Miniprotein binders against q56419. Designs and how they scored, part 145

Target 1, 326 residues: q56419
Amino acid sequence: MEGRTLEEVQEEVFKRHGVLVPKKELEDLAKALEEAGLLLTEKVEARLKEEEEKLKRERPMRLAGLSYPEGEREARAFLEAFRASYPGEGEEARVLLMPHLEPSRVPEVYGAALAALEKTPPPERIYLVGVAHRPLKEKAAALPVPFQTPFGPALPDLPALQALDALLPFELFNTPLAFREEHSLELPLFFLKGRFPEARVLPLLVARRSPELGEALKVVLRDFPGLLVLAVDLSHVGPRFGDTPLTRTLAEEARRRDLGFLERLAEGEPEAALAFLGANPTRIDGVEVVASLLPLLRERKGKVLAHRLDLEAPTLSAVGAGTLVL

## First folded at step 12 (miniprotein)

Design c_16
Fold by ESMFold2-Fast, scan of step 12:
Formats: sequence, structure tokens, C-alpha cells
Structure c_16 (fold): chain B 326 residues (1-326), chain A 108 residues (1-108)
Amino acid sequence: as target 1 above (326 residues)
Amino acid sequence: GDLIERLEELAEEVIRYLKEHGEEELAREIEEQIKDIIEALKSGDTESAIEILTELAETIARVLHRLGAPEELVMKVAWLIYDVARALGMSPEQIYEIAKRFARAIER
């Protein structure tokens, strides 16, 4: 198990507290903790190994009572409220792109995803592809255990996961601990399980571009058909993400970049979508997922149902979110 | 645009919100600080204008946070402060320091 870099710690503190701690202050703190024998000690390592063993049995809820209600009745009312926040009609999805940003920040975008799910026949399984916010030992990973939700456990599709593992040049189940606290899977899963309670799930994380994953998924989806969900956020701009403070011009550029990316995906042109971002550089965590899944996105036409650039006033930062059906 | 016009827009947004929420004394205090910035600028005292703006930004952030102001208003106020600082000739690094101070006051 590896420790976090000081840059990653600085980013995490800024994201949680809206304060950019100078690197020297973090270095001084790290040195003090190391001298006290507290940083990544045998005791910490033992606790991490114990947590990893627990994850071999099930993945517990981490955001219940924070990002969504813990109780089933309250969770149902929460879903209905989010659906009601989107006045439009959905479209049937073979592929769904939806956000993993805090739902209360962009309720209409999650509402659009719910509208699409209402128009979609219940799938036997959901391929849920999120973004790794912790290091993975390989480019991608999966966790083949039940994921707890307020609607009951989302059960893994073990045959499909094993078929996928067999086709990959690396061990798929390589970093269980990365799934312990992963909102890019937990938040979309809450909505997906609420709408499709009987569907099994393949919970997948992408850290870096893996064309091997896309090629393997293309084969597995033929034998194990299901709904493909890309749980990705769009533009990340401003000091919270290591950039300069937002201006109106930068916010408009981010909106145009997000929509240009989504519109090219909707035309079945994922290479054009990636090229568009290359010409207009920004941090979109969905890039690695889209680049990995190219074989599954080509020639699939669809529609952008919603888009919003969520502005965080205190940090002069923003995160883009969208719903796309293919 | 006109720097004084931007300062007047900042005053309008903040003072209106404070008065609507019963903070008459604080609204008067902030109004006077903004007038002091404008007067310093008219006299060519840009250094005093920058000092008052920096202090005012922290005060506004803390008060808006205490009153639970909508994020849309906090964002608009932050952007107006950023625009004023840029118009005063502050460097991107100096403006970023104001942004960090504003963020710290909100604790978000």
C-alpha cells in the first residue's frame, strides 16, 4: 500500500475545506507526524489490511446520511424529488453518461438521468464505469462483492466479471481498498439501484486509459448484454483543482468545452470528442473512461439531456455535469 | 468597464442582501468602506484602496456565510471582488491571495 503525495493531500484539504494549505505547512506537519512514528506505521498498515479483508465480503455505504438518505422510504422520496427537478422526458439508453458529483449540487442533471432510466427496459446487469480517485495497481479495477444501498445490496454479476477478468492482460480484482471510499460508483449506484432493483452490477474503476478494457468489455457485452453507464464529471476549473480563479470567460469556455465534448459523443464520434478536448485543454475526469471505452461508443447516436456548470463561490471553482443517452 | 461602476455594483448586491436580512448596521459599515475605496481611487491612493478592499472581502465573506447566503450571491460577490482587484492592477498572484482569504473566511 502506498501513501498519498503532499500534492494530493493539499488538493484533498482544499476540496473538503476550501483552503489551500501551503506545501511547506503540509511538509512540516508530515515531518512532525513521521518523527512521532505515526505516518504509515505498522499499526496503520495493519488497519488498512483489515479493511481490505472486510471488502472481500461486501462494500458498505459510506455516503448514506450525507449525500442520500439511509432509510429506504426516505431514499425513495429523494429519488422522486430528483426526478421532479427535471421537467423534460427521458430517452431509452443503451449507454448512459451521468455525473458522480454531489447530487444536491446538480439535481436537474441527475433528474435527467432518472428520466432516461424510466424509459429504459430493466437490464439484467449494469456495467458501471467510474473514475478512480485513489491509486490503482493497474489501469483499471473491479470489486466482485455486494455493494450496500438503501434499496438493498447491489449484487455483483460474478460470471460476467470473471469473463472480463479472463480477457484482460492484468488482474481485474487488483485494488479492493480503492473501492472503500469511491463516490464515482456509490452515487450513481444509488440512483441505478433505486430504478433497477433486480439488476446485477459490474463495478469498474478506470485510473488511466486502458484500450484493453474497452476491447474486453466489447466481447463480454455480447455474451452478457446490459446497460453501460459512464459515471463521469466534466470540466474541473479553478483553484480547487490546481487552476487559477474562475472568470466569466473561463466559465463560458468550460460550458462550451463540456457541450462540444458531449455533442460529439452523441454523434457517435468519441475520437472527435477526445480530439476536441485536446484542442481545448482542461481537466475532465471522463477523458480516461471515454478513451478506454472507444469500441463501445463508436457509431452510437444519442442525445444530450442536460448540462450544468456547478459554480463553487468560495473557491472560485466549478465542476461540469451532464446526462447523455446513446 | 468602469472601476467605480463595478464597486457600485458590489455595494448594491451586498448592501441589499444585508438590509433584507436585518443587518442595517453592518450594511452601513460596508457602504462606508466602499465609499472609502472610491474616494481613495479618486485621490490616486491605490495602495489604500487595495488595503480596504482586502479587509472588506474577508468581512463580506464571513457575514454572507453567517447569514447562510445563497451560493449564487456569494459567487457573484466573489467575482465582483476579483474584477475590482484586477482593475486595480493587482497581479494574478495577488488576486489569488484575496481568493484564498475569501475561501478561508467561508470555510467551504
Scores: ipSAE 0.000, ipTM 0.271, lowest interface PAE 11.6, mean pLDDT 84

Design c_17
Fold by ESMFold2-Fast, scan of step 12:
Structure c_17 (fold): chain B 326 residues (1-326), chain A 108 residues (1-108)
Amino acid sequence: as target 1 above (326 residues)
Amino acid sequence: GDLIERLEELAEEVIRYLKEHGEEELAREIEEQIKDIIEALKSGDTESAIEILTELAETIARVLHRLGAPEELVIKVAWLIYDVARALGMSPEQIYEIAKRFARAIER
């Protein structure tokens, strides 16, 4: 790396592999390689190829022992505690919007989702649509392998995934490495697998608006019926997200935008929900998912079960989370 | 090139499993159908290969479901069938039909 910065190595890896490697990981690796006399770029590429090969077989747990318990018994107790944190009754869901924020920050919101799942007949499959937190080569992607959970592996619905891939103008099974560290799928999946242990899963990520994904999913859902889950967080406000420090006014604006968005979705008016947000000044990450899935959300009425704006005091920032059934 | 290798891998996995579970006659039938696909491909008859693959996919799914095959085997077999279909240059509608038939067969 003589004459090359870690930022240049990071950029090169991103351009070649579509993966943004954390700077700290590159720093730690560079130090180890300097001690061993090896080339950084070649070693990073070798490790990424090894990770990609492992992902062809299964997707291991990354947040076990951190965001949820590793053991099945402890995981079951954890899930029941979240259900108990929501005092209300659920509603049957054909479409469920739930968060992917750290569960311990909004337990009553996840509890509301669990309440809805209690009222929902067990689906044969779950279409789990999350938000890509790492770059994708295409607007959307899927990883058609078992996802490990404390409740056993969540198995892919391969025929439904293959049917979906066939209808799309791009390769659905692109960018496998984007799934290596993806909490927008892993965290909701923990709750979904705990409640529906026999359901197969279509793990989908949206990076950018894909109307073709919504059109294809409408066709696939007709022949492969299942529960559609939008795993999205709502407003992201404060310095961590490029704003001024959180004020009462900014918090009120975030709550107003979150609830206005959810209520319009609950009326079966997803275009009105998007229009209400305009330029999305509080950065609701569900916008790209909703915009992609319009054909599946129109004329479906439902109910907002829970909403919270969670304060991240150390950064004077906040993230909104909600549960909506349609 | 790789297409014939994928068909041979599909044959190996399915036939071995069927023989291990006493389905000797079905193993021979499936082996014969896969051989027919390979011969059609070698002769440039892609249309016949597609027709045989579509029927074969449903048959394999139904048999694996009836025998209670492990999910890992069902997933592997579905992937091999899908890879063969894509390599054959099948249309999106044809691949969708295979996926739909396979899914229906493993359910019932």
Scores: ipSAE 0.012, ipTM 0.590, lowest interface PAE 8.9, mean pLDDT 87

Design c_18
Fold by ESMFold2-Fast, scan of step 12:
Structure c_18 (fold): chain B 326 residues (1-326), chain A 108 residues (1-108)
Amino acid sequence: as target 1 above (326 residues)
Amino acid sequence: GDLIERLEELAEEVIRYLKEHGEEELAREIEEQIKDIIEALKSGDTESAIEILTELAETIARVLHRLGAPEELVYKVAWLIYDVARALGMSPEQIYEIAKRFARAIER
């Protein structure tokens, strides 16, 4: 009804149903709809508070039965099938960049990540850094609760999270609801928990560039050593992402941009990787994560194990995914 | 007042758990240290409270971990120690060191 008068509504009802509704009834209806909106707002607020309270205890699975199997046995077979999709050997990682895109779309890329994890000594903890797909009150956030997986709960490294919080100029545990539906943490965590069942986790989200997070993490990682995982997707191209419809040439350009970015990170030059993207524009959601973690990525050499640009044919769009070990 | 009440409640829970698992002597030691912290907090002797809290954090963490205590209990202890340290006005560096000592005690 926004932009429509009561008289226009009355006329429309008469034309469609042959009934002239008195203005008083339309006014009463409009008031009832407004009051129903207030009641709906109260119910929404109550549900959000209930969900926030649940998140103080645990983070339940949201994608079980959709992106991965619910049962442990089926989940294990699923994970091993992804490893089998990658024909190469992994390399030991102290820093792992892996995607958070729907796994079934890029199985070889997740397989490469699993191969790297096989060659990596089991870490005491995993610093899992994803991308916030919902607003955060601060530039970054963490949720210090068990995250449910088919392999059992991924337990938070509470002392390491508290140590990190103590060094930051903002409250780290600032937006619990942002973690309710967050695939950039849930999907990588499925694979990480499957390979390192005993590792505790620091589930971190970056919404905007936070140099203070990278500086604090450098200190924390020295005293609380662990595996750093950047859960980021690469190029987002095509109309679905507000861009030109994908052509063979544009797909080749996206692949070159993705690989140029990853190769510069592999050379231990994250500033050069960011500058390369600035000179060769692409929608990479990992930019803010890499920019935040500069102190942890500098002078670390490594290798790109896999890359794929996955085509979404109906929308002429694509998302790039890669696995990088440092 | 709220922090002292929470500290007394958690202390009772931890001491009960330790006694149920054969750590009667350690339960008494922890009970005494917690009373000393509460006394220091009530008297405004934050320096003594900080010293006792720092030592106690590592000891409780190590023993609960060794006994395979429920994660929920370990988390309650970690949160309360962190809350008390912040309430005492400990520096970020001091709070960081407490977290590090707690983590070291439960690593393995």
Scores: ipSAE 0.486, ipTM 0.813, lowest interface PAE 2.8, mean pLDDT 87

Design c_19
Fold by ESMFold2-Fast, scan of step 12:
Structure c_19 (fold): chain B 326 residues (1-326), chain A 108 residues (1-108)
Amino acid sequence: as target 1 above (326 residues)
Amino acid sequence: GDLIERLEELAEEVIRYLKEHGEEELAREIEEQIKDIIEALKSGDTESAIEILTELAETIARVLHRLGAPEELVFKVAWLIYDVARALGMSPEQIYEIAKRFARAIER
């Protein structure tokens, strides 16, 4: 337990996050923790309770100045640059699948999503479904507070969220802390709020397949119509994600897997899309989102607008990203 | 033959770039290290070949980073090193170690 070297800690962080933390930073951290002693757990618990209370009022920006500009003027220029990166025409969306990875890695894929939003009538509300990267107390969760963006706060659709909560066999508002740092909501929301500034939002996270969520959402969407957005990345391959290092063959397999998955969704055959992934559906980030939303995806035909496999050469890893309209 | 062909392709790409950027001494060192890998493989000394490749990968990454090499070249070089490592029969753990050292060098 306490016999670990700083080199072992460096290796673990690299394996889990694809980041090489300098030894000096780890030494500084270890010294600070040693000075804190047995009080660390008390301070951590107090900090988490304070953060949970803050999240009952609003969700602040976490990636402003990092993944997108903090200022409204700069943010609008940034958004328009992404639209300009996509040379194709969009299609009207009732359902939009878009990525949530770092936008600068796949600008043309986000540009395709913006093209689709350009052809889509402004919705009264957006059902934004992301992937939980932190544990949830239930299979899914929502946070019914304003989400801050450079374009102003994205306001929650409280009546629709409460209607959804009433239809579920579990409490929907069950894990506020899971939303504190959640890029699968924050990054798509930046683009959605920039294009539909008046739309209210239902920020939803899926951790595990919840057919009850899909059934409840189908009912709520009938009474509270809006744009359904699945904020999911596709293939995750290579050492950064606990897999073998990429080869050209594995990269091509990832591209075929991503496109085969998206094409089957575009045909209105989400069960076939899941089956296509075979024995290892976890190769696609957000498979649990698609599996939960089956009732909303069946018999809805559409078009794949863009796909990219983003290669991280230094880590021999890759993440797939795509834009699909239904 | 395929493994030797990949080592020669790796040599061509890296040495060309280094010479174009005034690193003729490093180009010569890399050429000799690749020659040593080929000779080790011909004699059945896979262990030495693996050790030399691991050291070579880190050296190449460090130099490409220092010279501000374009991402496209870094991708190509990383893939060639990976192809060689796989052809040598290196385990996922051994290849991950090469990737880790390459990543460290390219970030510094």
Scores: ipSAE 0.000, ipTM 0.205, lowest interface PAE 15.7, mean pLDDT 83

Design c_2
Fold by ESMFold2-Fast, scan of step 12:
Structure c_2 (fold): chain B 326 residues (1-326), chain A 108 residues (1-108)
Amino acid sequence: as target 1 above (326 residues)
Amino acid sequence: GDLIERLEELAEEVIRYLKEHGEEELAREIEEQIKDIIEALKSGDTESAIEILTELAETIARVLHRLGAPEYLVQKVAWLIYDVARALGMSPEQIYEIAKRFARAIER
């Protein structure tokens, strides 16, 4: 539907405006537009290369002033307010599953994660595994630069990242631009840096199931011990996500599926958790992360601290979020 | 060409920092080791180049840490060393070993 020949364009102009435009003028215009389009494409490509070069130095904040406060004092008060929203006590975490959904929508779930971090000894490094919201050249990627936060820069663990890269059958540092705007890393990192200001970070994105990532991480974690964080949201239901409008029954089914998934992970049975989702179909963005990290999740028991299905009444849609400690 | 240029960049960054901090003797030693790597590569002796680079990486890490080098410089130097190792065709096991030695040296 977008294609038109020069003859069709000429005929359309004649019919609408009574003017016969010479074919040569249309050809010259088409060439000028094509040349302008090529120049615009070159300019866009040059700008992307510039942004990629900047990402070799640091990853700046994108959501400061929007999802969390920009100033350190205000950011610390914000963290304490989220902790206060959760009435329970935390549990020590070796593996933490937490959301990356907008924090203000599920404050008690982030509060539960903060409670767990309070009970956890400060790690030397954090393996932060999020979900890619932009295409990656490989199944997974990392960005080995400081990530800016209101609490100061979260420094990369370069030796651990290079050790991980060496064990993978693909280049780990393959798509820097995917990290320019990535809330599945930025939002959890805000909370993690606020609680563990001295910890280095391995910022990892998973786009597709990568069992080789889980195998490599198991080896690296032995020599470079740290806290493993899975930053994943749960059920996505309703018209915003290509599903039917949310009903009370569908919301209850989504809660049941989320909790069934988390409870099986808490029993140290990640394969059973994935099988449960296969038997009870739903859209969970964390599936590829869990499937990639199986060797790190097996036989590790823990506790579900919080769960919420965040309802968007105007769109009749919902997103699930939870906090799990292993 | 590209690999030798990266080795020369590595030499320039490290030697400049060492000279700025009064470590003239150590700067000459590291400069000589990097020249040995370049000479080994030009003669096709990749095995010797790999052996020298592995020892040099730990030495550079230890020295930069001892002198309190800023994190941006430590990161740049680590990145250059790993780029050189990859370009040399070092095995995953060899690169993993460099990463472990570098990490241990930074901590002490």
Scores: ipSAE 0.000, ipTM 0.454, lowest interface PAE 12.4, mean pLDDT 86

Design c_20
Fold by ESMFold2-Fast, scan of step 12:
Structure c_20 (fold): chain B 326 residues (1-326), chain A 108 residues (1-108)
Amino acid sequence: as target 1 above (326 residues)
Amino acid sequence: GDLIERLEELAEEVIRYLKEHGEEELAREIEEQIKDIIEALKSGDTESAIEILTELAETIARVLHRLGAPEELVEKVAWLIYDVARALGMSPEQIYEIAKRFARAIER
């Protein structure tokens, strides 16, 4: 907390956990940390070590009872309700781009993803590529353990993960703790496991642009075919992301930017999509994922099924979300 | 920007829609509340202006929901309210309270 303003800490917590923490609560936390000193630090370190050991065996649910129901029956009803929120049919996907922000904020967008999954033959495995919201030791990472869901554990595709690791110039299984709390994997996985209960998964996080990851994945996908899922959000605009306060004009620009990006991806032109974003600057966490996966996105044509710009009124900010099938 | 101009823009959008839907008395009440905000600001009573704006936002949301206003209009009005709140120098907590009350009213 030293060297950071309470306002900066409040924005960070809201960005990471979607909760606007009152300044008084942050002040109380800062005082507690100061008063507790090294004892609190030792307890935190002990808990992190325990969590890291647990992550060698499985990845537990963190958002069950918060972002989705914990029980299997309730989770199934929840998933069907999201599907019902999208009035369209959907298209078969070989590559699916879907969001990872809180599902209740953009139900129609998740519904469109579910519609696409209904038209898609069950894959043997899913390459689930999310965005690292915590630092990784390398440009990308994976966690080769079962991920718990209300529909049962999503099992890792160990042969495919080992094949991928062998082709990379860095150790793929490099930052287990980064997966402890990672909604960019957990939230899409809930929907994917609900629709494809028998599919194994490759849970992948990208922190920085890694062309070597895309090249390695292209090779692995030939030997281990499966569904590629890019779990990324689109435009991030407003003070929460270091931009000016949101206006109607900036919101319209964000919608145009998101759609222009998605339509270029749908034409099989991912380099043009990235160039379009470069000409229309904003903070998009999905850029590093798309830039890493270029070899898998070129010359694949598809369709944008849904798009929404979600307003976060307390921060005068917005996040774009979309569903794209390739 | 000109805070009074933003308040006038908010008034124009809401009052026009209400009058088009036969809500003449409610349009008048909203006109008076906006006038009260302007008078409070002219007297340097920013705290009263903030309180009136917060109540007004909830009232507008309830009415637009009751009349089945198009989502585009509701979104536009919400942005105008937030623009006014920002121009008033309201804190994130104060803007969050307006957002919560507006959202609750729309859901009813």
Scores: ipSAE 0.000, ipTM 0.131, lowest interface PAE 18.5, mean pLDDT 84

Design c_21
Fold by ESMFold2-Fast, scan of step 12:
Structure c_21 (fold): chain B 326 residues (1-326), chain A 108 residues (1-108)
Amino acid sequence: as target 1 above (326 residues)
Amino acid sequence: GDLIERLEELAEEVIRYLKEHGEEELAREIEEQIKDIIEALKSGDTESAIEILTELAETIARVLHRLGAPEELVHKVAWLIYDVARALGMSPEQIYEIAKRFARAIER
């Protein structure tokens, strides 16, 4: 039968919506749809169960050789190059907000995070809170296994994770497969493990606002003190996110929203930060994370170290990224 | 051809907008660059057309950004750049580079 080429599909989408979708992304989507269409088959179910069982032992690297170097020596040089891209000195962090966007797109923002980590005493554990890019069975989830990095495995803090699980009204370890390919944890973890190789980690994902998570974490942090890291991106603008192609007006609005949000967090006023965003809270990736962690963010003053609105040229879209220390 | 007619129509709209906002010298510069692209397309000089298109895309994006132009106008310009690049035989990857320069100019 007659079919359309991927190039024809790309052209149609761009003309109708101002979006250029790379062939690989269309191919990946087609494969995902085909896999989803076969979801009820015995072979697919067996494979998914096997993958889930493997994740009960360890979480392998997925972005090594793509977003960061696979080898330890090359990874160290890469990390130092990112630090060098930020000309300032950092500040000690009790709470660090950093991006999970592709690092090569915003090197100075990751450099600012590294500068803050240099000024921060090595923590026994890191509470790493990212954003779920796949559905979770509950509002939040964790995976209590070693996460592989070029600097060796980041070991889970099992006692702290168990204490957290006990305080929550839902099963914390509820969606292992959501962690198989999750860049909001893997990319920040690369930098955190490089700077704090001895720290244990609580890898947490938030899908929807969970005030009970923030309340439970407040209790757990008292008994298991550590560094809290919010791995969140900021504004999402352009056709990939339901907008027209990026314009001066959209870019200015996005920067204003990002900086207004971060500045209010820096004043220790997270409710004011959320209120400032108004009717478009989904434009900022971290809204659900901040809303979940309110008890941990109130009354903590700090500083915005860096901000950038990065352009995704093929889609005429942009994503905001920032580094904030509290 | 059809593409040349579309270039002329968009040129009139952009030039009118720029003149209405006090950018008469820039309007003349853009008019000259569009004429150069049309001549290059007619003569089959694709290399010159690509260079002029890239420079024009950056110039228009920067000025529309500075003037706070309507999003609909910016959208029309982006689509026309795509159509011209396709007519010049550019691959999707090469078009991404033009889109990248356009988006960066808006960012500023």
Scores: ipSAE 0.000, ipTM 0.152, lowest interface PAE 15.7, mean pLDDT 80

Design c_22
Fold by ESMFold2-Fast, scan of step 12:
Structure c_22 (fold): chain B 326 residues (1-326), chain A 108 residues (1-108)
Amino acid sequence: as target 1 above (326 residues)
Amino acid sequence: GDLIERLEELAEEVIRYLKEHGEEELAREIEEQIKDIIEALKSGDTESAIEILTELAETIARVLHRLGAPEELVQKVAWLIYLVARALGMSPEQIYEIAKRFARAIER
């Protein structure tokens, strides 16, 4: 009722339904809704506190049975099917850029990532850097708990996370609730855990550019070597993302934008990759991640293994996805 | 306070695990070092406690890894050592050094 008087509500109900509702009944209803709202607020706050406490112990699967199979056997067959969707061979990765888009939409791109992981020696740990889809209290965050997967729990590398926290000018272990439902970590982790079941993980989220994170990670990676994974999607175009309906021209522009970005990263020129995006850098999901990790991406040459622009005909929208090995 | 209570509870769990796996002398040594750290936290005499914590972290990590201890126990140890290091007022460099030594001891 904000912005409408009880008298205006009474008048509109009379005009539409021919019923005159006494003001007192509307006032009683408003009071009942206000009282119900207070109880709902308290229950929501209590539930959030319970969920935050649970997240101090473990991070449960949220997308099992939806984006990937819940059972270990079915999950293994799922990985094999995705690998088979990519006809090429992979290359060894020290840095892997892979998507976090729904896997069934870009199976060849995830297949390329799996091919790269096949050629990569098992790392002791994986630095998994995703994109925050919920607000963080700081520019970046981590959750230092086991993440459940169909292949067993992906265990946190606590010493490496603690070493990283020590070097940062902010508390790394902030905003645990942001990890409750975070597909940019859960979906890549499914594939990474399936390939490297013994690797520990540093699950990291970037909300805003953090040069401090990149500088700290460069130091930590020296003493705690591992695989760096950037779990990022590329162009987001069309009405679903607040843009104009997709045309052939806009789709070709998105493909050129994605490939130009990836190719410059593959040349070891991350600043040039960011500059290439020019006027619309925020349209690529991973801009804030790449901008944060500049010290780790400079002078690293590699190869673009796959790229797809996935079209959503019902919404006239598209999302770009790619696999890059550095 | 809360940290001291958590430290005492974990100490009992670690000491019990070590004794159950034949490391009774090491359990006794670790028990004494933990008492020294608790006293330092209570008194504010942190200099000696910092040295003891660094050595203790590495020793516990090596033994638990050697004995094949559950990862949950190893993680609890790593986390409480980190909280104690912060409570003792250790520098970022000192905390980094403890984390590095602990990681080397549990490396797979």
Scores: ipSAE 0.681, ipTM 0.891, lowest interface PAE 1.5, mean pLDDT 88

Design c_23
Fold by ESMFold2-Fast, scan of step 12:
Structure c_23 (fold): chain B 326 residues (1-326), chain A 108 residues (1-108)
Amino acid sequence: as target 1 above (326 residues)
Amino acid sequence: GDLIERLEELAEEVIRYLKEHGEEELAREIEEQIKDIIEALKSGDTESAIEILTELAETIARVLHRLGAPEELVQKVAWLIYYVARALGMSPEQIYEIAKRFARAIER
């Protein structure tokens, strides 16, 4: 959560977790935290430093048993079920755009991503670019440690990460704690590790537009070739995201916005894709990622394999998800 | 102080592993090269330290890969080399070159 007032905290919890916490409960919690001396103190600071040090060794699973199975055999069956949910064939990918929202909500979209991975030669490394859901000290960050999965640890590509860090005007390994709970990396990684168990990974988060990241990645990818994965969700519409209740018209607009964005990326025109979103580009999760990676997306043609606007009836809200191969 | 400590740590990790795998002569050579880097650093001869580190990084990576060193050791060694390179004030281009040579040595 990034809100400073109780209203901001309430809205952020609702947006991220789908739970509306009454203002009185938040007020009571804030008072309890203040009275207990749990607002940022020397003891809390020491705990955060300890957690940060642990993250320098490995990144444990956080969503095992919740979003995907803990056991390897169950995880394998889970992957095959998602692949089976998509009736089409994949296309070879040099760049893959896939979602990071709860897989069970859009199984056919993850299935399309799996289909593309089946047609793609095993990469030596995967550049996995997600969206930071908490503040970073810099515009982007990476965590150069093994990420645990049910299929074994996804090992970091240290030489490629060091090469990337050397080309950037900021420290790449700047916010380990941002990776502690980050589903935009963990959920795509589950599928990628299941399909490419030997591939090393560069786990990257983008918080704000970083053209220097895209320029550096263009250089690094030439010398350290691999699969580029943009793990981004599309339209966020409805009260859950600060909008009016979803109507048929708003849903159709969201679908048109998502598809217009994806189709322009598929034509190799990422600037046109960003311009197409109009006045509110932040409604699409991946805008900052696409804006950062422009040099890697220009003149690269491909195909939209799947798209879904997932409806959440209780909140009259929806999230768009898609699979794009470039 | 920290830079010298990291160079000593690098020496300890690599030399111990090489000796455990019967590479006594290579261990001695690498120990001498790291000692030369430390001597150059203490005397303010950063240019010599950079030259030695650049050649040594690829050699260490190649030898560890040839001997099938565990990933944890390879990662620790790569981090120590990177730390030393940055602390020596190597240019982005020089650090990039070390990373590229290291990657080539440990590729599948």
Scores: ipSAE 0.470, ipTM 0.810, lowest interface PAE 2.6, mean pLDDT 87

